# VHH binders against q2luc0, part 1

Scores and structures below are computed, not measured.

Target 1, 332 residues: q2luc0
Amino acid sequence: MPIEFEQTFRNFLMEHQEKYNRTYHFLILMDSIITAAQRIELYYRTGALKGNLGMAGSINVQGESVMKMDDIANEIVLHYLAASNRVIQVVSEESDDIVDMNKDGGRYFVYFDPLDGSSNVAHGLPVGFLFGIAKRNLDGNMKGPEDFHLREGNDYIAAGMFVIPTGMFTLALRDAGCWRFHADETATYVKPMRMTLPDDPKKWELSFNSANTTVFSEKVQSWIQVNISKYKFRYIGALAGDFHRLLTNGGLFMYPAIVKHPDPKENRPQGKLRLLYEANVVAFMCREAGGDAIDETGTRIMEIKPAGHHQRTTLYVGSKPIIDELASLFKS
Unless a header shows other numbers, all headers, positions and changes below count from the first letter of the chain; antibody chains are not in Kabat numbers.
F, E and O stand for the ipSAE by ESMFold2-Fast, ESMFold2 and OpenDDE, each averaged over both directions (binder to target, target to binder). V2 = 0.75 x the mean of E and O + 0.25 x the DockQ between their complexes.
[cut] marks letters that were taken out.

## First folded at step 12 (VHH)

Design P2
Fold by ESMFold2, look of step 14:
Structure P2 (fold): chain B 332 residues (1-332), chain A 121 residues (1-121)
Amino acid sequence: as target 1 above (332 residues)
Amino acid sequence: EVQLVESGGGLVQPGGSLRLSCAASGFTFSSYEMYWVRQAPGKGLEWVSEISWSGGSTYYPDSVKGRFTISRDNAKNTLYLQMNSLRPEDTAVYYCARDEYTDWEYSWDVRGQGTLVTVSS
């Protein structure tokens, strides 16, 4: 029998590129994103897992100086995106302003959260690097905002996430599916697996912060009361981890509006999660796996026209039958 | 209707130079990346050069780097290829091409009749 070799991510992507007479621009961008993820994982392993971690998830990078893992991860991603020479502008969870890169020659906008669930670093628990990608608008014939960087999720061409330090990488490609890879012992991403949400309701999970139930809307509270016992309840409390698991098992992850908090200052009627680099990312990935995502008005997440680069949204993402039920509920 | 018309080819001795032109019409030229590709007799298409929409970034394969220069004049809707130090292996029909894309990929295709460059004698 011949020796069996696992297909690498690079070969997986290049087969499509060469077969369809594609350029190499997207491959170069993805190589930079993967390199950034591998560098972040190195800092996680050498900092958090080996006891080099200070209070609040900081590591000592330059002797007596202290730097948060969020800031380290952000610097790494910005560096490799800039080095690709393919990125026009970046929206980062860790940067207040839009970051300009190659505005004249770049081809992509990148939206990222470099360390989703960063409070987990202090506990040695998984975190996520989430990203979404849109292309430069050719002839103005694509959906998108008047500003170059404010793209609706339907304009994304790809979205993905790395779960750190587990070595899991999931990439969704517009109209080409959602694919999961794992890092082998040489840190090479291999063995593409097509992700499709299960149709079997017995596998479905429900994931949300149940401690907040009394401060959700009446419609959401009523839905929870009817449905909480129908599904397996699972909640890590970090978007990347909970969504990673959801792609395998199906069901629903939600982050509802907070509207009945006894302290009105704690209400979050617009939600907590960020539209461009959190909600759109998981919504895009979920759609390519056969699911859907809405906000608490019943509006499809990827149809929301962004008004700001750090805009928040409520989020309901998962198996399409559950999302359709919730959409009907929110519009009634 | 997208139209690309190549010109400037001819017979040139080894070591000589030629300047190719591509007249573009039927689309907003300044919005698109542009390419030169070539086809030698009996062979497939070979990418030769690429230029960004603004002209600020250019790219070349090693086989022509340092000898060929792509440029564009967005006011005249014209793409150029300056070819210096020509070699017999540069003999081909040269085409300009517009950047095309699918949902997550970029690509190109040949639209014109091309212009023949022959390097011999």
Scores: ipSAE 0.050, ipTM 0.546, lowest interface PAE 6.5, mean pLDDT 85
Fold by OpenDDE, look of step 14:
Structure P2 (fold): chain B 332 residues (1-332), chain A 121 residues (1-121)
Amino acid sequence: as target 1 above (332 residues)
Amino acid sequence: EVQLVESGGGLVQPGGSLRLSCAASGFTFSSYEMYWVRQAPGKGLEWVSEISWSGGSTYYPDSVKGRFTISRDNAKNTLYLQMNSLRPEDTAVYYCARDEYTDWEYSWDVRGQGTLVTVSS
């Protein structure tokens, strides 16, 4: 029987190029990101064996200080992004400040969460590597220095995520759709599949921390009361994993503001998720898959102007009819 | 209005040299990566060279690497291409180009009218 070959990610990108002789900057960048993801996965798989998946400050059996997995993941991503020489600056969840890379010759800005769902590592559950990509603002009308680190979701040209160690890689390209790839036996990502949120409400799922229902706003609580019986409920407890399922089944993932906690110090009126490397990432992918995303004011996530590189936001992301309904509610 | 005007093309013998220039106007030249692309008769557009906004980084395909040199003068809003060791296969219309922010990959959608380079014995 003839050997059957699957389309590779590399070939997929090349085919989407209009002409044969481009600079391939994006391809090179993506190669570095994929390499980082593979390396993170290696550490994920071997860390448990080495006793390195422990909490920061723990000493392994050899008397060595154990690095947190999120820090390891961050270093890996930073290394390969820097090595690509295609990145100007990076915003990372694990870095307090913007990280400068190739400011003179770089082409892209990268926003990333190297390890979404870090609490899952200790339990051998899936984690996510989330990333967003933007280009320089090339509007000849910019007065003054370019604000490199404060990009709206609409300014992203690509966003994606790896669900580790499942072998699932999802990538959305601006105006070119959301695509999912699978790692084959050689750890090569292959078999691009276009993702579109299903229109059938019978397939839709709700995903949120239901334990927090009583501390949400009254509007949100009321909405949940009405809708919790209409849809199946699924919740992993990590953005990447829950969003991964959402892309297949449709529905709603939400991370509401905490506003009614008995302990006022535990309130989070601005939300918990980060705008640049979490909310914008999934919002971008969702949009390319036919969905939408808003915050608790009814504003589209991708239209929010960042005030800071670690800005927090509430998040409602999923099927357009649900999002539209929520938007109307929040604006009322 | 964005304008790119190429000059410096002509007829040259194999092994010869030419220097192309591109005058840019209607946009902040120093903010953009700039490109040279060429189109040979009967062929599509081919990327020839790229330079970063500051001029600090340059890129070439293997077909011209070591022979062509891209440079820029941001104070003069001018892009240059020094072409050495020219070959008949370098015969093409050469365009100065910049990216239009419309794609996930950098492109050269904004171009001038081009200048013809003919390499022939």
Scores: ipSAE 0.425, ipTM 0.755, lowest interface PAE 1.2, mean pLDDT 91

## First folded at step 16 (VHH)

Design S6
Fold by OpenDDE, fold request of step 18:
Structure S6 (fold): chain B 332 residues (1-332), chain A 121 residues (1-121)
Amino acid sequence: as target 1 above (332 residues)
Amino acid sequence: EVQLVESGGGLVQPGGSLRLSCAASGFTFSDYEMYWVRQAPGKGLEWVSEISWSGGSTYYADSVKGRFTISRDNAKNTLYLQMNSLRPEDTAVYYCARDETTDWEYSWDVRGQGTLVTVSS
């Protein structure tokens, strides 16, 4: 039988490094991220087997306190990022404050959601590990003069996600495309495939929490009414999962503002998703895949200047024609 | 204009020591990572050592670990490389290089004219 040779993620990066005579900082960083993902997956699988995932605060049979999977995942990511010694600061969904790492020698800022769709863990359903990466701002080519963690999406140099435990690793690199890798039987990510949103509207899918339709803005509701029958509808209920599908099929994922809730306290005019480690991440990947992303004002997600590390935003991400249409609608 | 001027190279016997210096100008030295790279005859450019902008982090190629020490004086805009226990295989033109941001990675494309280090009996 002919031997099939697959390109590994490592080889993928190394080719770039060798071709352009680059340093290894990014490779080292990515190695730490991949390792973190693998460790998270291990805990995911182990916990699932033990049946104790999601039972935070409980005591296991060994008399030990059980941590939530999101906390475990967060600690894992923080550990390996710190160990890489390449990270200046980290913004994590699970960390209230900015986490300082190598402030005097780091190269990158990392924004991450260690477990997107954490509720799925208890059911053995896939979850996502989302991350965005920015570099120190020394060249003046970035939009912002400040060399700190509050970077806009356009300042990201990379963004990616892991779908755990499915073995899907998607990575977008600035001006270099969005690439998906698959874990083989040895848990090695292989077979880089460039992801591009399809132009064929027949493939496009809409994805959003349809249960919230009545609490969206009138503009959004009207748009849904017109378009809900035009495209297939798929909704997993987790950003990573839904976006994963989006990258393949095109269409739209949206997380609109809640503005018409019967209980005013339940309104979320700013949206629910976080800008730095969720919206920017998927926006960046989507753009590299030929799509786009905007908020409900029609502003491109990647152009939003963060005011805080946990800033919320509305999100519309997907095929450019749909996004353009929505942008026009929102600006009208 | 960015200028990097290396000095301190020369002929040394195996086991000997040299200290290279690099004078930097034309940019904010303290903001940038700095590198030593070398090119041996007939070989490509090889990374030797790297130091963070603050000096808080240092990195070395395996071939020079334990023998070379990179340091910097930001007040003097000067980069140093202390080379001990020199070996013939260390013979090369040594370049001082500044960190350069390119794509998602970094490079040492900005470098000086180099200084020749020859290790020979």
Scores: ipSAE 0.549, ipTM 0.811, lowest interface PAE 0.8, mean pLDDT 92
Fold by OpenDDE, look of step 16:
Structure S6 (fold): chain B 332 residues (1-332), chain A 121 residues (1-121)
Amino acid sequence: as target 1 above (332 residues)
Amino acid sequence: EVQLVESGGGLVQPGGSLRLSCAASGFTFSDYEMYWVRQAPGKGLEWVSEISWSGGSTYYADSVKGRFTISRDNAKNTLYLQMNSLRPEDTAVYYCARDETTDWEYSWDVRGQGTLVTVSS
């Protein structure tokens, strides 16, 4: 079979940057992110083979505490982002505080979840590395350098995810679309494919934890009752994986507020997912793919001004007609 | 109103040197990254150099690396570009620029009138 040479991600991105007359800073940043993802994948694979992806708190044969995979992934990402010298500040799911990096020379803010679906690691199931990127944006009235305020989704210039260890890399660029790449046999990301949510409702899938239906709000329960039979149901139980499918088939992924749990302590009225490094990421990607995303108040995810770096949110993301319907419902 | 005024351009022989200046006004100069970009005849805008708000970090296009030096004086609201070992391919209108956008179209949407640099024997 003639060796089919596919366009590489690097080539793709360079062409894009050339098209828009950009500097090489974003290229350098993305190289760091990709390298981090590859390292995470290596640890995932190695750990799985060695059986050492031990339960958090297991002592290795040397008597040392084994680091959790999420901590390892976090350290890897932080290392490569720092090494790029292009990042001003980082928000990580695994870091309690915002991490300062190159405040003077940096160009970008990065928000990331180094290991989405961490519970899957123990079972050898896919996990996600999610990331969002913003850049400095001064209004001219500030005194001093960047104010380092957290950015809303609309301020992101890019967002993406890696599905590990499947070798799927999806990247959305502001006003430039959502693109998926595949790792080839050399672990090189290749074959850029533009992702667009299909318009055909027959292909649409509904994705949520159906076991939680009774603890959702009355509005959400009512909506589910009406719509559960209209669409195919698919649920992996991880944002990255479920969203990955959504980008291909369209429909809806939702993570509603829990408000009617028999144990009041188990209620999550603000939602479970994090705004900056989970919801904004998938919302941004979805938007670039022709979809939309809202919270349970009907507010677009990307328009939410963050109050904190670990702010929680409800999430409804998917095909625009469904999202519009839900938005109307929530605002009623 | 934001104003950027470039100066220092002119005719120079290959191997020669020029120093460009840019006077900034109408905004807090010290808050912003600043850029030099250039446009050669018949070509689009090309990124040349970037400097951080404090001047602590500098970046250069590969085509000018080792030959050009960007600097700034925040007290004077002035951006500089020292150009050494000039080549004919460096012939262009040079612009002082500031980034004001978060989109993907351009990173230097605010620029001055430019100053012409001609490198010819």
Scores: ipSAE 0.495, ipTM 0.801, lowest interface PAE 1.5, mean pLDDT 91
Fold by ESMFold2, fold request of step 18:
Structure S6 (fold): chain B 332 residues (1-332), chain A 121 residues (1-121)
Amino acid sequence: as target 1 above (332 residues)
Amino acid sequence: EVQLVESGGGLVQPGGSLRLSCAASGFTFSDYEMYWVRQAPGKGLEWVSEISWSGGSTYYADSVKGRFTISRDNAKNTLYLQMNSLRPEDTAVYYCARDETTDWEYSWDVRGQGTLVTVSS
């Protein structure tokens, strides 16, 4: 009887590039990202299960203060990205400023949120590590370093997500599909599965914070009233988890503008999610799975020209028929 | 359009030194990562060294690390390889190569005739 071996992520990546005359720069970068994810998962399992997140403001017996989980995750990702020597600059949700790395010799810009949904750690629920990657010189049309890191989602060459601590890893590659892996018993990511959003509307789900319905725009409220009963509703309240499920079932995830809040200071007309390391990431992955993503004006997420590295956006991401319907609604 | 012209090869004894040059034209040299690759008799192309577009990062195959130094002069559109402590195993035709922009990974392409380096007693 033949012995059956699962294909590893490394073998998958090698198979999906030209066989000759290739460097290993992207492979080395991905090894660093995977190592960072595994270190974050270890800390999550050790810290959260022991209740360490709840000690964020207290002194433990070993020191004067305990770092928050999200600060530790950020430090881990920054460390491994820097050690790879392949990264020019990073944008991190947990860092106010752009972080310079190998500006003269790096190959990639990396945009990441190291612990999406970090409030879930105290509850033992999944969190996400989201990342997007752009090359220094995709088509030889780079000009100047001033806004080098402010890339449109259309300029990304890869985007991915780890769901922690479940061992699930999804990576989308420009024009090469969206692929899901799982960690085996040795923590090796294996068994690539191509992700394509289902065509059958009976599988589709809607995912959004329904408690906010009355404070969304009138157009969005009306759309919800017509459509909420047509599809299954699923919402766990974390972008990584809800999007991970959406890639399997299809439908729509959205984080609309908040525009009708009784307290005007609570309005978020620009949206809550961050363009570079949240919205672009899921939009890129969704596109490679056959879907699409738009903002509140009907503009494609990946066409938005960033003006700032922490810029926010509204987000509607999912199956193309639903996104097309919403785009028409928003532009009418 | 794109031209890469290698020079500086020759016959040297083991332990000797040699400096290769690569003259580039037909593209904006300072925008591209550059590579040295070699082809030993009866073998395929082997990556030897790489330098970033600015010269800020260099990489070497384990077989040449510590003995070879890649450099570039962007004002003169020229790539160099300083080869010290040469061994018979370094005998090959040496080519410079330009970065070829690809999707997620970097690659290279050989365009010149190369320059022969022979290391023998």
Scores: ipSAE 0.386, ipTM 0.697, lowest interface PAE 2.1, mean pLDDT 86
Fold by OpenDDE, fold request of step 18:
Structure S6 (fold): chain B 332 residues (1-332), chain A 121 residues (1-121)
Amino acid sequence: as target 1 above (332 residues)
Amino acid sequence: EVQLVESGGGLVQPGGSLRLSCAASGFTFSDYEMYWVRQAPGKGLEWVSEISWSGGSTYYADSVKGRFTISRDNAKNTLYLQMNSLRPEDTAVYYCARDETTDWEYSWDVRGQGTLVTVSS
């Protein structure tokens, strides 16, 4: 068989850059992000081989404290983002504070979760690297409001994720669709495929922690009771993995508020997931794939104005008809 | 109205030097990254150099690195390009451009009328 060549991610972006005579800041940023992902994957794989990824906090054979994979991943991402010199500020799940980078010449804000599903690492299961990207103010003014880094989902220009170590890279671009790439034999991301949620309800899947059903709101419980038999149920137990599947099959992933826990201290009416680097990311990607996302008030995730960089939110993301139904329910 | 007016172009011998200026008006100059781009005869627009809003960061095309220096005076709303060791291949109309946000990237679509630089023996 003749050698088949696939379009590379770089070429995918370059075509756009050349066609519209754009700068290369985004391309450079994406290269850094991809490099970070590759490094994370390397650590994932090598750690797995060494059998020490599940021993975070322990002492290694050299007498040193073993760093958690989350921290390693975070440091890797921060390093390459900084090295790109294209990032103004970063919001990371693993960083308490906003990380300043190039506030002089930076062009983007990056919101990321370096290791979604970290509990999977110890078991050699897939994890996710999630990221969202926003630009500086439209007028170029860097003096903007104090919260100019706190962008709503609608202000994102891109969002994506890596499912590690599967070689799957998915990137959504504002008004340009959601695209999935895969790593070839040379670890180069290739073969852009546009992702769209299928319209066929027969393919739709529900994904949520069903063990929490009894602690959800009455409305949510009622909805589950009605719909649990209508759709297939698939739950990996990590946002990145479940969302990855959702992009292919459609349906619903949800992370509802906890409001009826027997221990009131365990209630989470605001939700668990983080708005900037989890919910907005998947909401943005889903929207570009033809779906939608709302919180438990029926508000679109991408329209939520962040009050803080670690703000929590409930999440319902998936096929438009299901989301619309839920939105109506929540507003009733 | 945004105005960018380039000046300083002319004829120069290979190995010579030239300093371009760009007078900006109609916007807050100090809030924007600025670019020099050029268009050689029969060719498309080519990015030459970029400077951050504060002037703290500068970037250059490989073809001009080490030879050209971009700078700005925000108090005077002026952008500069010092061109040293000029080569015939540097012959082009040079445009001053303001940063413009577009999709997920940026552009230099907002630019002046340009100034012609001719490098010839």
Scores: ipSAE 0.709, ipTM 0.869, lowest interface PAE 0.5, mean pLDDT 92

Design S6
Fold by ESMFold2, fold request of step 18:
Structure S6 (fold): chain B 332 residues (1-332), chain A 121 residues (1-121)
Amino acid sequence: as target 1 above (332 residues)
Amino acid sequence: EVQLVESGGGLVQPGGSLRLSCAASGFTFSDYEMYWVRQAPGKGLEWVSEISWSGGSTYYADSVKGRFTISRDNAKNTLYLQMNSLRPEDTAVYYCARDETTDWEYSWDVRGQGTLVTVSS
């Protein structure tokens, strides 16, 4: 009586190695990223869910020293990326400066947000570990170590996210699709499922912070007035969670510019989300699932030339018909 | 147009040495990781060694580790493979290759005619 087993993530990647003359550099990098995600999940489970965290999401790691969960997650990811010996430099949401790793022998730049939605930890709600990956610049555009990390989203070769602690892992590979895995009873990621945004508009969702509607631009406010009732509204208030659901149901997630706030210091005309490790990541994954992403000027997210490693952007990501409509609106 | 021209092969007795060269043209050599691969008679291609774009990192198949040394001279657009303590199982056509994809993994394809290394008494 045979036992049926689901395909593991490792065997999924190895399938490509067997079909092409390829190295194991990316496989080794991904093993380190997955190990980091598993360690972050362990700290989440042992700290947050067992009541070791305060309201601000801090963990009492050593009894007398308190370390925020996002700082712990950042250290974990940096450690395993360095141990892979495959990473040239990283950009981390939690690190002000670029972090050098294996500058001479590395193959990849990695952009990551180790705990997207970290405020959710205090509420026992899911958080995200988001990452994007680019290869060393192959066209001789070597402007120096800090300039190497400023890559357009179109230069990414992979992007993905873990939803912690739910055991969900989504990885998009350039021109090879967007794939979702889940952790089995041994915490092994298994069962690659090809993700494609549904083309049935009846399933589509609209996701944004509706409480901010009056502080968006007039164009965006007008679009919302016409369109809010056409789609199911869903909003968790964390990019990872909202995008995870969007990949299943289709529709639109957006984070518009804040331009009409009663306190002008709270305006964010450039947007809130970070280009390299948030917007490019979800834009890349959405593209591989058949969708698209733009900013509030109608420019494709993946085409934005970064000027800084913590640069912000507005974001509209989801099903192509909605994105095309918005692109026309913003360019008119 | 990308060209890779392998040279330096020949007949050598077991325990001997050879140095292979690969002349590269048609691309910016110093931007690319480079590889040596080989094809033994009746076999498929086998990855042998690779070297980072700067020459600072090198990697070897277990079967050649400690005996072969990959190097490059970016000023001369040339890749090298120093082969010591040669064995009969090293008999193969040797090819150099560069990274040939922009996908998520590094890969290689053969482009030249290669250079034959025969290790026999």
Scores: ipSAE 0.302, ipTM 0.682, lowest interface PAE 3.2, mean pLDDT 86
Fold by ESMFold2, fold request of step 18:
Structure S6 (fold): chain B 332 residues (1-332), chain A 121 residues (1-121)
Amino acid sequence: as target 1 above (332 residues)
Amino acid sequence: EVQLVESGGGLVQPGGSLRLSCAASGFTFSDYEMYWVRQAPGKGLEWVSEISWSGGSTYYADSVKGRFTISRDNAKNTLYLQMNSLRPEDTAVYYCARDETTDWEYSWDVRGQGTLVTVSS
């Protein structure tokens, strides 16, 4: 039978380097990120089969204390980023403070959520590893946090995500597109596929937590009332999974402000999702796939100037016609 | 307006030493990764060495590792290459270079006239 050999991620990235006199710094960084993702996937598979699911302090089938999967994933990512020697600082969803690495010799800032939807581990359901990457600022202004870890989404040079344990990896490169790879039987990421949001509205999907509809703003509720019947509704309830599907089918994923909750302490007027390692990541990837992303003021996500490394935002991400309509609605 | 001016080349015997300098102007020198590259007679450009913006990381081509040392003085906007144990195959025009891309990878580009190093007995 015929043997087919798919282009590897490493070969794909190296082909771009052949157009310029380039170094290998980004390639080495991406090798570390991919290795971290592969270790997390392996741990997920072997941990679930051995009964390692649970909270920190539990006892697994081997009689050992169980670390929370979030903690394990975070430690894996931090280890490989540090070992690359290419990272200046990281912002991790699982770390309260920024994490310094190679402050004087590194080239990149990395923002990551090592296990998006981590509650799904107990159910054996898919989770995500999301990341964004910025280079050191080269404009002569290495002063405040905006030159270090507080970068706008427009300053990112790459963003991506792994859907764990499905073997799917998507990477967007600034001005070079959004590309999906899948793990082959050897766990090597292969077969780059350029992702472009479909123009056909019949493919478009609407994704949000519909149980929260009555606690959204009046503008959002009214928009839903008009539009919910126009599209297929799909919602896994995990950003990585819902966005992964959005890149294939187009449409809209949203996490609106919660402003009408009967218990006022449950309101999230600033949104739930985190700007640096969630919203900016999917906004960057969506833009490279021909889409767009805004917050509930109509401001483009990529233009938001961060004030804190764990800052929240509302998010509307997807096909440009829908995003443009929502931007006009929010600004009126 | 970026300008890089190489100096310090000359004729030296095998086993000798030489120190090259690169004076930089027209940009914030301390923000950029810097490189030395060389062009032997009749050959293309060959990457020789690189140094991070602060000097915290250095890298070398295998052909020069252990013999050449890259350094920088950010207060003087100057890049250096100390070349020891020189060999005839090190004969080349040497250029300094700066990173020239704004995408995800780092690269280099030659801007100056270079400085000739000739290693001959």
Scores: ipSAE 0.222, ipTM 0.655, lowest interface PAE 3.6, mean pLDDT 86

